# Designs tried in a protein design chat: VH-VL binders against q9m8y4. Part 23

Target 1, 142 residues: q9m8y4
Amino acid sequence: MATKSTGGTEKTKSIEVKKKLINVLIVDDDPLNRRLHEMIIKTIGGISQTAKNGEEAVILHRDGEASFDLILMDKEMPERDGVSTTKKLREMKVTSMIVGVTSVADQEEERKAFMEAGLNHCLEKPLTKAKIFPLISHLFDA
Short names: E, the ipSAE of ESMFold2; O, the ipSAE of OpenDDE; V2, 0.75 times the mean of E and O plus 0.25 times the DockQ between their complexes.

## First folded at step 14 (VH-VL; framework fv_nivolumab)

Design y2 (at its last fold request DockQ between E and O 0.63; V2 from the best seeds 0.77)
Fold by OpenDDE, fold request of step 15:
Structure y2 (fold): chain C 142 residues (1-142), chain A 123 residues (1-123), chain B 107 residues (1-107)
Amino acid sequence: as target 1 above (142 residues)
Amino acid sequence: QVQLVESGGGVVQPGRSLRLDCKASGFTFSSYGMHWVRQAPGKGLEWVAVISRKGDNKYYADSVKGRFTISRDNSKNTLFLQMNSLRAEDTAVYYCARDRYYGEGKYLYFDYWGQGTLVTVSS
Amino acid sequence: EIVLTQSPATLSLSPGERATLSCRASQSVSRYLAWYQQKPGQAPRLLIYDASNRATGIPARFSGSGSGTDFTLTISSLEPEDFAVYYCQQYDNLPFTFGQGTKVEIK
């Protein structure tokens, strides 16, 4: 009586690790820049919200309604600039990665001041997937 | 009335340079992003470049990247396209176009166009 | 790059007839699609934005529909001035791209 060992093929459920969607806040007073940055973030697989200045960015965090993995922060904005906004967000204990977005025309001293305000990184316009992705790739593995 | 007027087109040899101008009127030029779009003779439309309202952000089509430079002078209400290392395939009518952004909307389309200027690259 | 394919290449119709033009995207562009009209020797003119919104001054006989990958421009009753080339354009991603165009000509 030969006992047929039914080898149960364990279907290795390939847990498709659903890549975590990154939440991104884009802060820029230029509507074209906001839209262009939205396109880039979409290409990276992120979800974006926008603020037209630093004050709006602060309000979004104050009201406790939104948490962001990444903040793209423009340097020059009306009402509240990028430096002031970055400082304020850090004072509020915001732990998001903040990437300053600067222009070629910005001086090194200005970039330094922006970094000292509490930036994690600083990138020069134009932003591209190639520039942003290396900075945020670790956020997807989280 | 919104008006865009391109100039600077002409006949040039391959490898040469040419600068195009686009003069804007009838709106606050410094409030809008601007684009260049080109059309080869008897062909369709091809987007070339975009520049932000302050001129601090620029993107290009791969076909012109590294050769063309978009810029602007808001004090003169003028958009520019510096074209270097011109090729035969750059032969086209070049249009400047205004970027339309509506309020909080995410709409970036070309609501106004110039009449275009012809660039011919030939030996 | 997002590729837009327009069909048909040429549409031959008589005045008063209905024209239906198609634009298909290689990937979803949501509603970020515009339609332009171009007459010979003229610059393009904006007709439709956001897939279905008629631009200022555009006659009611022009309408746009669709979302995602499939879009349609309809001219309910062709007027003599409507014989032209029509282009679709996406602005969902860089680079901005156009369809190859549909020529509407008199039969």
Scores: ipSAE 0.897, ipTM 0.935, lowest interface PAE 0.5, mean pLDDT 93
Fold by ESMFold2, look of step 14:
Structure y2 (fold): chain C 142 residues (1-142), chain A 123 residues (1-123), chain B 107 residues (1-107)
Amino acid sequence: as target 1 above (142 residues)
Amino acid sequence: QVQLVESGGGVVQPGRSLRLDCKASGFTFSSYGMHWVRQAPGKGLEWVAVISRKGDNKYYADSVKGRFTISRDNSKNTLFLQMNSLRAEDTAVYYCARDRYYGEGKYLYFDYWGQGTLVTVSS
Amino acid sequence: EIVLTQSPATLSLSPGERATLSCRASQSVSRYLAWYQQKPGQAPRLLIYDASNRATGIPARFSGSGSGTDFTLTISSLEPEDFAVYYCQQYDNLPFTFGQGTKVEIK
């Protein structure tokens, strides 16, 4: 994704990247998970904001002018879980891409229900660049 | 007082398996992320793995991916490392380490360490 | 992978002297750097987190500074218990990595 720049005699040898950064909301009740996922998102050119539960994620969209390209949604959270949060965000007409990030212990039925709540995709933890980038690469094309 | 006590180290042949335990006391174990860190004899420190407080999120160093499994039993205040397909280069003292004290801020540095258990892999 | 390079490898000093230990990262780790002390036959002990914050119970003679790629641990006046190996560790990116250590030994 590097773009070679040209610009006369003052040009440095730096590689100029012209793709936009994406805005990502990370919703997970574990601060360790939020930090680990933030690291992954940083490696793919994302700027992240966090919410510690689903209710905080809803409030961000209700009380402010929040707009995200991508929402990473954990399922099991206090206050409002990921299924309920996803349903509520879709009721509020949030059109962001929502990717569920769930435990490997989840049953197939649980993952299907989560998808039906309004996810675009559902991934198993751990979140990695290899798992997420193929699903979201189009967001960088604008 | 916070205490972390590793056990299960010993001498094993290459290709064999070994499980390490880390018994925690003096803090609410289920509220903390946990790590394994190892140190080969006479060498420096190498991070091995992390597990989230609920056990639902795990990351590994490349050197151990696919061979080692980190896990925890919060009802027993115990962290585990299952080590399969052991190699000579896995010989080290293995420490369990607690992620920072819970609260606001950043994570992924180690505020308390056990005294370690020695694993020797030799033919 | 972020490589942390510590210098010097060995620092030979007398009690009462100032020790200055360097840790250089192969790319920026912002402020996400910790320092640990390890005495022979013992587990590491956390000294400094977030580049400059002393951990609980760490004496004021220990201080950390730096950001980005260049970090320093300073021991203002060495006491006998301070002769040990010191490691830096970054926690800005996976995998988490340590420097190779600086041994502070008695001259």
Scores: ipSAE 0.804, ipTM 0.900, lowest interface PAE 0.9, mean pLDDT 89
ESMFold2 (binder alone), look of step 14: mean pLDDT 94; pTM 0.959
OpenDDE, look of step 14: ipSAE 0.894; ipTM 0.934
ESMFold2, fold request of step 15: ipSAE 0.733, 0.738, 0.691; ipTM 0.868, 0.874, 0.843
ESMFold2 (binder alone), fold request of step 15: mean pLDDT 95, 95, 95; pTM 0.960, 0.959, 0.959
OpenDDE, fold request of step 15: ipSAE 0.896, 0.897; ipTM 0.935, 0.936

Design y3 (at its last look DockQ between E and O 0.62; V2 from the best seeds 0.79)
Fold by OpenDDE, look of step 14:
Structure y3 (fold): chain C 142 residues (1-142), chain A 122 residues (1-122), chain B 107 residues (1-107)
Amino acid sequence: as target 1 above (142 residues)
Amino acid sequence: QVQLVESGGGVVQPGRSLRLDCKASGFTFSSYGMHWVRQAPGKGLEWVAVISRKGDNKYYADSVKGRFTISRDNSKNTLFLQMNSLRAEDTAVYYCARDRYGEGTYLYFDYWGQGTLVTVSS
Amino acid sequence: EIVLTQSPATLSLSPGERATLSCRASQKVSRYLAWYQQKPGQAPRLLIYDASNRATGIPARFSGSGSGTDFTLTISSLEPEDFAVYYCQQYDNLPFTFGQGTKVEIK
């Protein structure tokens, strides 16, 4: 009586970790910067929405429909600047990672003020995949 | 009428530096991103660099990264390209080009200068 | 980088004939594609943007089509002034890249 060992092929369900597409808001008054940042976000496998200024960013969150994992926040914008916008978003209990994007390395005081407004990080232009990737990796490990 | 006029081209030896200027007129210069594009003799077009309207954001082609610097003076309606450590392969006509934005997030080169020739030779 | 391949390298035609130029991208570029005309000794001139939109002042005989990876520039009836080199350019990702060009010459 030959016991047929039914080798149960454990189908290793390769949990296709659905690489959760990171949802990014790009806030910058320069349309070229918005587009360039969109390109960078695309290269890291993210999806992006854009806002032309801080007021638009606030409105997106007020309407309750928008949730972002990452917000790229420009510092100098008309109507509402990055510092004011960041503060307002935090007042609204937005929990997104907010990364300030600054242009001038020598303005340490302004950068500090921007951080104190509620930024998680501050990066200097130009944004690159190399600069953003470490920050995103932390979002997935939490 | 939109006009872009490049200047500063010439003959230089390898390892030397050269600065190109592009004077803009006929539009609000500070409202537009600007590009440099080059074309080697008898060859195709190669994008070199881009600068944002405020000059706060810059990107370069890998072929020129670390050697070239794009900048602008909006008060003078002038775009610059500082070229250091020049190589023979940098020999080209250099064009300044205006970046145009579509209604969406599209960008393309809608106006070009006539170009200035840079020759790098020993 | 995204590589754009144009074909044919040279197109020899007579005035009044239809010209069809192809541009293929190594990866999807959506509609972020432009076409330029360059005549000898001149700067490039924008013809088409966003794959199919004619730039201001461009004659109706020029048309662009395509999306994703395959794009076409068509000149419905060649005029003497249309004999030039044509380049496609993508602006989907950095670095911005051009095709190698197609020369349209008189047969």
Scores: ipSAE 0.886, ipTM 0.929, lowest interface PAE 0.6, mean pLDDT 93
Fold by ESMFold2, look of step 14:
Structure y3 (fold): chain C 142 residues (1-142), chain A 122 residues (1-122), chain B 107 residues (1-107)
Amino acid sequence: as target 1 above (142 residues)
Amino acid sequence: QVQLVESGGGVVQPGRSLRLDCKASGFTFSSYGMHWVRQAPGKGLEWVAVISRKGDNKYYADSVKGRFTISRDNSKNTLFLQMNSLRAEDTAVYYCARDRYGEGTYLYFDYWGQGTLVTVSS
Amino acid sequence: EIVLTQSPATLSLSPGERATLSCRASQKVSRYLAWYQQKPGQAPRLLIYDASNRATGIPARFSGSGSGTDFTLTISSLEPEDFAVYYCQQYDNLPFTFGQGTKVEIK
């Protein structure tokens, strides 16, 4: 993830600089969606963890054990939906970029409410690298 | 037990449309992602499309994108493929296939229908 | 897109012999590889998933191995019903792709 000092190794082996990977949380209640979105994120240099609902996403942040550069947030989920989850994460001072990934059928009023909950962006399914990469390309800088 | 039965194939002219149906039984249809896979006569297999269990997420092969639409009606245990602007190269047997649920990874096909033939010719 | 190349194109063998079928991916697919059997006029059926796990109801004579780019399907002792075409499929990346098939036929 970070540049590595070239000063001294036990094995006298040159050290390669590793490319930066972004840490992504994928929040969606459909396991197929989680796997498909993982594939897309992998193609652009991300590594992902998943949460099957909003409550699981909140729990991951509650004790400060996890930090993500990007959160992909589905809207309709049992337990805690994406709107409620996003609001809660922002109340908890989570500063990650949060991108909503929603159904094409969602009305514009619903999308506006989701954005107002604290999203940085909102995209329609299917997730593609053409849709997401322009929004997150800066996360790979240095 | 698990059964997938395709219907709606036939002979059509280029530029026309067909809709394929796949009726499912013997499992909880709404718990599974579904796919269409096709096989041109005497040729190998080509993945066509996938749909998530709720129908909210869909991906297509580039060869059919913009022309084909995958959909499902979970209340009727039925998967659909709407095929518009058909071309000669769309001639194939079309199979519906069930995405594996549970153990292992996803996106391989544990049950297949018998297939329905679509022939696109002048 | 990931290209799967199967070899040989045709295996001509007798019942009781061991069949070894190869599938090579153009880039790493980890263990995300399945094998299918297809007989004339029938749909494919799943044999192996995640490179080495037998699907439900598949006889023990079928086994899969490999990881990364090089995968093998082995049929330890061919039965008359095993003469068919075999396809590999990767599901590591979209689009999901199949190999061109290996036909196992009676010598």
Scores: ipSAE 0.806, ipTM 0.891, lowest interface PAE 0.8, mean pLDDT 89
ESMFold2 (binder alone), look of step 14: mean pLDDT 93; pTM 0.949

Design y4 (at its last fold request DockQ between E and O 0.67; V2 from the best seeds 0.80)
Fold by OpenDDE, fold request of step 15:
Structure y4 (fold): chain C 142 residues (1-142), chain A 122 residues (1-122), chain B 107 residues (1-107)
Amino acid sequence: as target 1 above (142 residues)
Amino acid sequence: QVQLVESGGGVVQPGRSLRLDCKASGFTFSHYGMHWVRQAPGKGLEWVAVISRKGDNKYYADSVKGRFTISRDNSKNTLFLQMNSLRAEDTAVYYCARDRYGEGTYLYFDYWGQGTLVTVSS
Amino acid sequence: EIVLTQSPATLSLSPGERATLSCRASQSVSRYLAWYQQKPGQAPRLLIYDASNRATGIPARFSGSGSGTDFTLTISSLEPEDFAVYYCQQYDNLPFTFGQGTKVEIK
């Protein structure tokens, strides 16, 4: 009576860790900057939407349809600047990670004021994958 | 009419520096991103650098990163390329090119200067 | 970086003939592709943007098609002034890159 050992091929379910796509809002008045930042976010594995100024960013959140994991917030914009926009978003109870995007020419006091508005982080232009990824890596594990 | 005029090219030794200028006319210079593109003799085109409208954002090709600096003076309608630590492989015609936004925020080069020749030779 | 490969390297044709130039990307560039013409001793001239849109002042005999990784520039009937080098360029990602070029020459 030969006991046929049915070797159960354990299908190692490769848990395809579905890398969670992060939703990113890019807020910048320069369309070139918006596009360049879109390219970077795409490389990181994010989906991006853009706003031309702080007012558009606020409107996106007011309508209740927009949920972003990350907001790249330019400091200097027409209609509503980055500081004012950040404050407003926080008043609206937006919980997104907000990263201020500043110029090398910006003074330390200005950066401080921007941080105090409710930023999680502040980065200097140019933005790169290397600068952004360490800040958002934990968003992919959630 | 849109015009871009490059200047500052010449013959330099390796390790030396050179500055290129590009004077823009016929459009609102401050409303456009600008690029440098180069072409080695008898070779194809190579993108070098881009600068944003305000000049606060810049990206470079890896081949020139850390050596070249793109800048602009909007009050003078002038684009600059500071080239340091020049190498033989930097020998090329350098073109100033205007960034154009198409429908859907696509980026391409719609106007080019005639270029200025940079020769790096010992 | 995204590599663009153009084919053929050289295209020898007579005036009045149809020219078909190919540009293949190493990865999808969506429709972020432009075509340029360059004549000897001159700067490049924009022909096509967004894969299929003719730039201002470009004759109707020039047309672009394709998306993703495969693109084509077509010259329906070659004019004497069309003998030049043609480059494709992607702007989907940094760095912006060009194909190596296709030379259209008189047979």
Scores: ipSAE 0.895, ipTM 0.935, lowest interface PAE 0.5, mean pLDDT 94
Fold by ESMFold2, look of step 14:
Structure y4 (fold): chain C 142 residues (1-142), chain A 122 residues (1-122), chain B 107 residues (1-107)
Amino acid sequence: as target 1 above (142 residues)
Amino acid sequence: QVQLVESGGGVVQPGRSLRLDCKASGFTFSHYGMHWVRQAPGKGLEWVAVISRKGDNKYYADSVKGRFTISRDNSKNTLFLQMNSLRAEDTAVYYCARDRYGEGTYLYFDYWGQGTLVTVSS
Amino acid sequence: EIVLTQSPATLSLSPGERATLSCRASQSVSRYLAWYQQKPGQAPRLLIYDASNRATGIPARFSGSGSGTDFTLTISSLEPEDFAVYYCQQYDNLPFTFGQGTKVEIK
C-alpha cells in the first residue's frame, strides 16, 4: 500500500481494501469437469486456467511463463495421468500447492500413491467450496 | 439421429423409491455430460443433476441432495436417476438432457428426451 | 441461487408481429444465458446459447441479445409454430436455474 487516506473530506480517499485473487490451474480431461471446477473456483475468488491433460500442464510450466498458487489435479487422464504429472512438476521444482481431485472409486492405496507423488492434499469429487476452501484459505492472504 | 428415451416413471407413495433410465442412441454417449431436468405439471423447469462423461463427477440441486443419485453405464448407453425418499414435491416430468460437446461453452442442453412422468401421492 | 425473472408472463400477438421477451437475472451471469422453446406435450428445445448465438437449425427470425443481468429474445416475425412457452436458463453458477417462462399466445 503506497498511500492511505480516511474519509471525511472531498479530497480524502477511502482506505483501500486489498483482496487477493489466486491463480488456479485446473487439470482434467473432461471439459465439463473443467467448467464446473472453474465455476466453483470463481465463487471463492480464484482465476482459473485449464489443461486438458497432464502433458499440457507440464508444457505450461516448461515454458516458464506459467505460475499458479493452486493446481487441481485429476488422477486419470490420457497422455499423462495425474500421478506422473505431479511427479514431473515436482521434479521441475514447481512449488505450487497441488490438490488431487479423485474419483470416489479409488482405493486407499491409490490415494496414498498419489499423495506420495507430491500432492499437498487429495479430495474426492465432486469439488465443492466446503471441501476446498479450508485447505487453501491461507493462499488468500496473511 | 440423436435420441434420448426416458423410462421408469409411475405413481408411487411418499417415501418410496423409483429408478429412471434414459437410453441414448445416435451419438457417442461416453463423449457427453448428461443432466436430469424436471418440470412439475403446469410449472417451469428445474435442473436436478449433472454427471460427467466418465461418471466420476456429479452435482445435484439442493432439493434432491442426499435422496437422488445420478449415474451412467457407458457400455449400455444409459443414464440413470435413482430417486429415494420421494416426496409430493418431486412430482414432475423428468427429462434427460445432453450437455453441449465440442468448441464453446458447456452446461446448457442441446438435446432432450421426451420425458417420463413421476407422480408422488398418498 | 440466481433467480431469473421473465417478462411479460404472457404475450398475446398475431402472426407476423414482432415478439420481444425479457429475462432479468438477480446477479450478473455474464454471457452464460440460453433460451429454450417448449410446446405443449413436448420437451424444450434450445434456441439461443451464450446470450446471442443461434443453435444449429434455428431460423434467423430468432435472435438473442444482452449481457450481465438483462437479456432479450426477439422473434422478428411470428410464424404459427412460434406460439409456445419460452424459458431462459443461466449456467454461470450452480445451481443452474430457469426463468418462469413467457407464454407467447395467438391474439
Scores: ipSAE 0.802, ipTM 0.896, lowest interface PAE 0.9, mean pLDDT 89
ESMFold2 (binder alone), look of step 14: mean pLDDT 93; pTM 0.946
OpenDDE, look of step 14: ipSAE 0.886; ipTM 0.929
ESMFold2, fold request of step 15: ipSAE 0.783, 0.780, 0.770; ipTM 0.892, 0.890, 0.889
ESMFold2 (binder alone), fold request of step 15: mean pLDDT 93, 93, 94; pTM 0.951, 0.953, 0.954
OpenDDE, fold request of step 15: ipSAE 0.887, 0.887; ipTM 0.929, 0.930

Design y5 (at its last look DockQ between E and O 0.60; V2 from the best seeds 0.78)
Fold by ESMFold2, look of step 14:
Parts: structure tokens; C-alpha cells; sequence
Structure y5 (fold): chain C 142 residues (1-142), chain A 122 residues (1-122), chain B 107 residues (1-107)
């Protein structure tokens, strides 16, 4: 004479779209930019964490605890800029995909230096799904 | 006292251009993201565009993308909207609006100007 | 993208009555919802942000509640100056969108 509900396990819950979530670090000194980029990343199935400058991004990786599939790196930041930050992260053996997100005013030489610091790609603001998704679509295949 | 004053509205023919200005005072303009929001006569509100505090990041509503350009001059405390290829459906009061400063998420509008009317009529 | 549907379109009420305004989002906007008041010939003014927080200087009779897809603005006892149009706005995703408005008018 049991009064408990039938069955002892809950149904597996479906999600709207089956996809791998990616872990993204957004590094930009403007809090508005960080929020706007988070919105874009959410539309493609990313979970975002933010850093307000390059030094904060480095600190997040020093403990060996933080690991990201993708890092969106602004170039112009106070204290530690994106070029210096990218170099430091690569010296620390961070293997994340790093995509620079820069001002449209950047000159060819500035973009080349940023790429040489260790970026995988470099995009111009504004960040959009159309710009970023083709570059990172392989991260969802695993 | 925070103030936002729009100017540059008027009556223009379809296909022409206008530039709107929004002069800011009473706050540190360069510390805030800024928006344009419009309201067609007798209708509701429609977000148009946003610009980051230093002007390096901009997003637009689909209805104006490619035709309108948001910009700012922080040395003159002025926000701009360049409107090209104007259409009848662009007829509206255009407001500049200040993004939130301080705690919490951004992208809602804590101060608004009184608006400037743009009428696009043949 | 995210459509905000306000109901009712019009509330006809007397001073002293409670007004309850609804805003429903076509998908979750979490807590990222604001409410604005607009009187004829004036700019909108911010009332509520993050679903439930009153903006500076807004009287306590205004309160907001809800999360996800269903949000409510309540005016506990209408004052003469509260007869206006009210808009909700989401800021969870681009493009930012507004509801079509609820007009609160004198019965």
C-alpha cells in the first residue's frame, strides 16, 4: 500500500537546442562592451566571464584553476593592454583560442603586432555572431 | 543637473539626410554609453542605436542599419545621429538617452532628452 | 527577436485605485526588464529597473515584480499625476525592445 509517486527517477529534461556550451572570457575595459559582447556570446551558446583589463585576465589564469575555450581580447586597455596580455597568457602556456576584438581605427601594423602576440584571429568592433561564429564553430564539434 | 538637449530635427523629403545633435551637461559625458530611441507620432518607443563611452563600439536596430550612424565627440559633450536615405517610416520624435551608471547591468535608460521631431514627407 | 506584449492596452481607473500592468516577453529576459512612464508631450522617465528596483526619486506606490517572461508593474493607489502611458523594455538581448504600452486613463 504505497502512496508514493510511481517511479523513482525524474525524466531527462530536453533543452531547446542540443549543443555544446563553450566557456568564454571577455576582456575589455568598458563595462558596456563587456555586457554587449556577453549578449552576443549567449546567442551562440557561450557562458561568459569577464575581466576589466589585462592584469585581471592574467590573474584569473595564474591559479591554474581558470580554463576557457575562447578569450575575446580588447587591444586598448589601461594598465595591461591586449598585446601584452596575450603574450603573457601564451608564456603561461594558455592554449585557449584568443580572438582580438579591436577598434576599426587600428592600423595594419598594429593588427599584425597583435596577431604576433599570439592571437588566433583578430576582429573589428562591433562583435557580431556573423563575424565570430565562423571562426569558432569547430569548438562546438567536440 | 543632468540635461540632454536634442536638436537638428525638421521636415525633409524622402531620400535626404539629416544630422541630429544631443548636447549633454551636468554629468561626465565621456563616462556613459549613449543611445538613440525614437517614437513615431501616436506610437510606441523603438530603440535605434547604442554607442560605447569612447565611441569604439556601436550597435543598430535592423530598421536603420546601413543608413544611420551614431557617433560622439566627448570633447564637446555631444552625441550625434547621422541619418541618410531617410524614409517616411523614419518620421518620429528622436530622443537621446543615457545608459545607466553604477551597479547592475547596463542598457536601460536613466535620463532622456525632450526629443526633436523629424518629419519625412513628400 | 524578443517581443514584449503589454496588457491591458488601456486601464480606465479613478484616483485612489490600484493599477496592475502586465508585460509578457516572448522568451526569458531573466531580470533585465525596465518600466517607463510617459506623459503627453514629454519624454519617458525611468520608474523600475531590474524588474523590481525603483529608480531614484520614484514614489513607493510604484513597484515591479516578476522574472523570466512575466512581469508586473503595480501602482498601489493612483495619484492624479500617474495617468500616463507605461512601457516595459527588455535589455537581455539585442535588439533592445519595448512593449507597445499600457495607457492608464481617468475613468
Amino acid sequence: as target 1 above (142 residues)
Amino acid sequence: QVQLVESGGGVVQPGRSLRLDCKASGFTFSSYGMHWVRQAPGKGLEWVAVISRKGDNKYYADSVKGRFTISRDNSKNTLFLQMNSLRAEDTAVYYCARDRYGEGPYLYFDYWGQGTLVTVSS
Amino acid sequence: EIVLTQSPATLSLSPGERATLSCRASQSVSRYLAWYQQKPGQAPRLLIYDASNRATGIPARFSGSGSGTDFTLTISSLEPEDFAVYYCQQYDNLPFTFGQGTKVEIK
Scores: ipSAE 0.783, ipTM 0.886, lowest interface PAE 1.0, mean pLDDT 89
Fold by OpenDDE, look of step 14:
Structure y5 (fold): chain C 142 residues (1-142), chain A 122 residues (1-122), chain B 107 residues (1-107)
Amino acid sequence: as target 1 above (142 residues)
Amino acid sequence: QVQLVESGGGVVQPGRSLRLDCKASGFTFSSYGMHWVRQAPGKGLEWVAVISRKGDNKYYADSVKGRFTISRDNSKNTLFLQMNSLRAEDTAVYYCARDRYGEGPYLYFDYWGQGTLVTVSS
Amino acid sequence: EIVLTQSPATLSLSPGERATLSCRASQSVSRYLAWYQQKPGQAPRLLIYDASNRATGIPARFSGSGSGTDFTLTISSLEPEDFAVYYCQQYDNLPFTFGQGTKVEIK
């Protein structure tokens, strides 16, 4: 009586970890900066939407349809600057990671004020994959 | 009429520094990003660097990173390229070019200067 | 970086003939492709942007087509002033890169 060992091929369900595409909002009054940041976000496998100032960013969230994992926030913008925008978004209970994008020329006190407005992080221009990648990795581990 | 005029080119020895200027006229200079593009003699075009309209954001080609610095003075309608630690491979005509934006998120070089020649030789 | 390969390297044609130039990208650049004309001793001139849009002042005989990785510049009927070097350039990702160029010369 030859016991046919039915080797159960454990179908290793390769859990295709659906690489959750990070959704990013880029807020900058300079079209070139917006486009350059879009390129960087693309290289990290993210999708991006842009706003040309803080007011547009606020409007996107007010309408209730916008949910972003990451917001790249420029500091100096017309109509509504980055500090004011960050405060407003936090007042609106936006829980997105907000990363301030500042100039090297910005003073430490200005950066501090920007952080106190409700930033999670502050990065200096130019943005690079190397600078953003560590921050994104934390979003996935949380 | 949009005009870009490069200057500052010349012959330099390896390891030396040189600064290029690009004077802009015929448009609101502070409203546009600017680029440097170079062309070695008898060769193709190579992008060198970009600077945002406010000068707060800069990117470089790997070939010049750490050696070249792009900057601008909007009050003088002038773009600059500081070139340090020059190499023979940096020999080229250097063009300043205006970055143009359409209604979409697209950018391209719509206006070019006539270029200035930089020769790095021993 | 994204590598752009142009073909042919040289195109020898007579005035009035149709010129077809190719630009192939190592990866998709969507429609973020421009074409430039450069004459000897002159700066490049923008011809086409966003793969198929003619720049201001560019004659209708110039046309661009393509998307993704394969792009074409067409000159429907060559004029004497069209003999030059043509470059494609992508602006989908940093660094911005150019093709090696196609020389259109008189036969």
Scores: ipSAE 0.884, ipTM 0.930, lowest interface PAE 0.6, mean pLDDT 93
ESMFold2 (binder alone), look of step 14: mean pLDDT 94; pTM 0.957

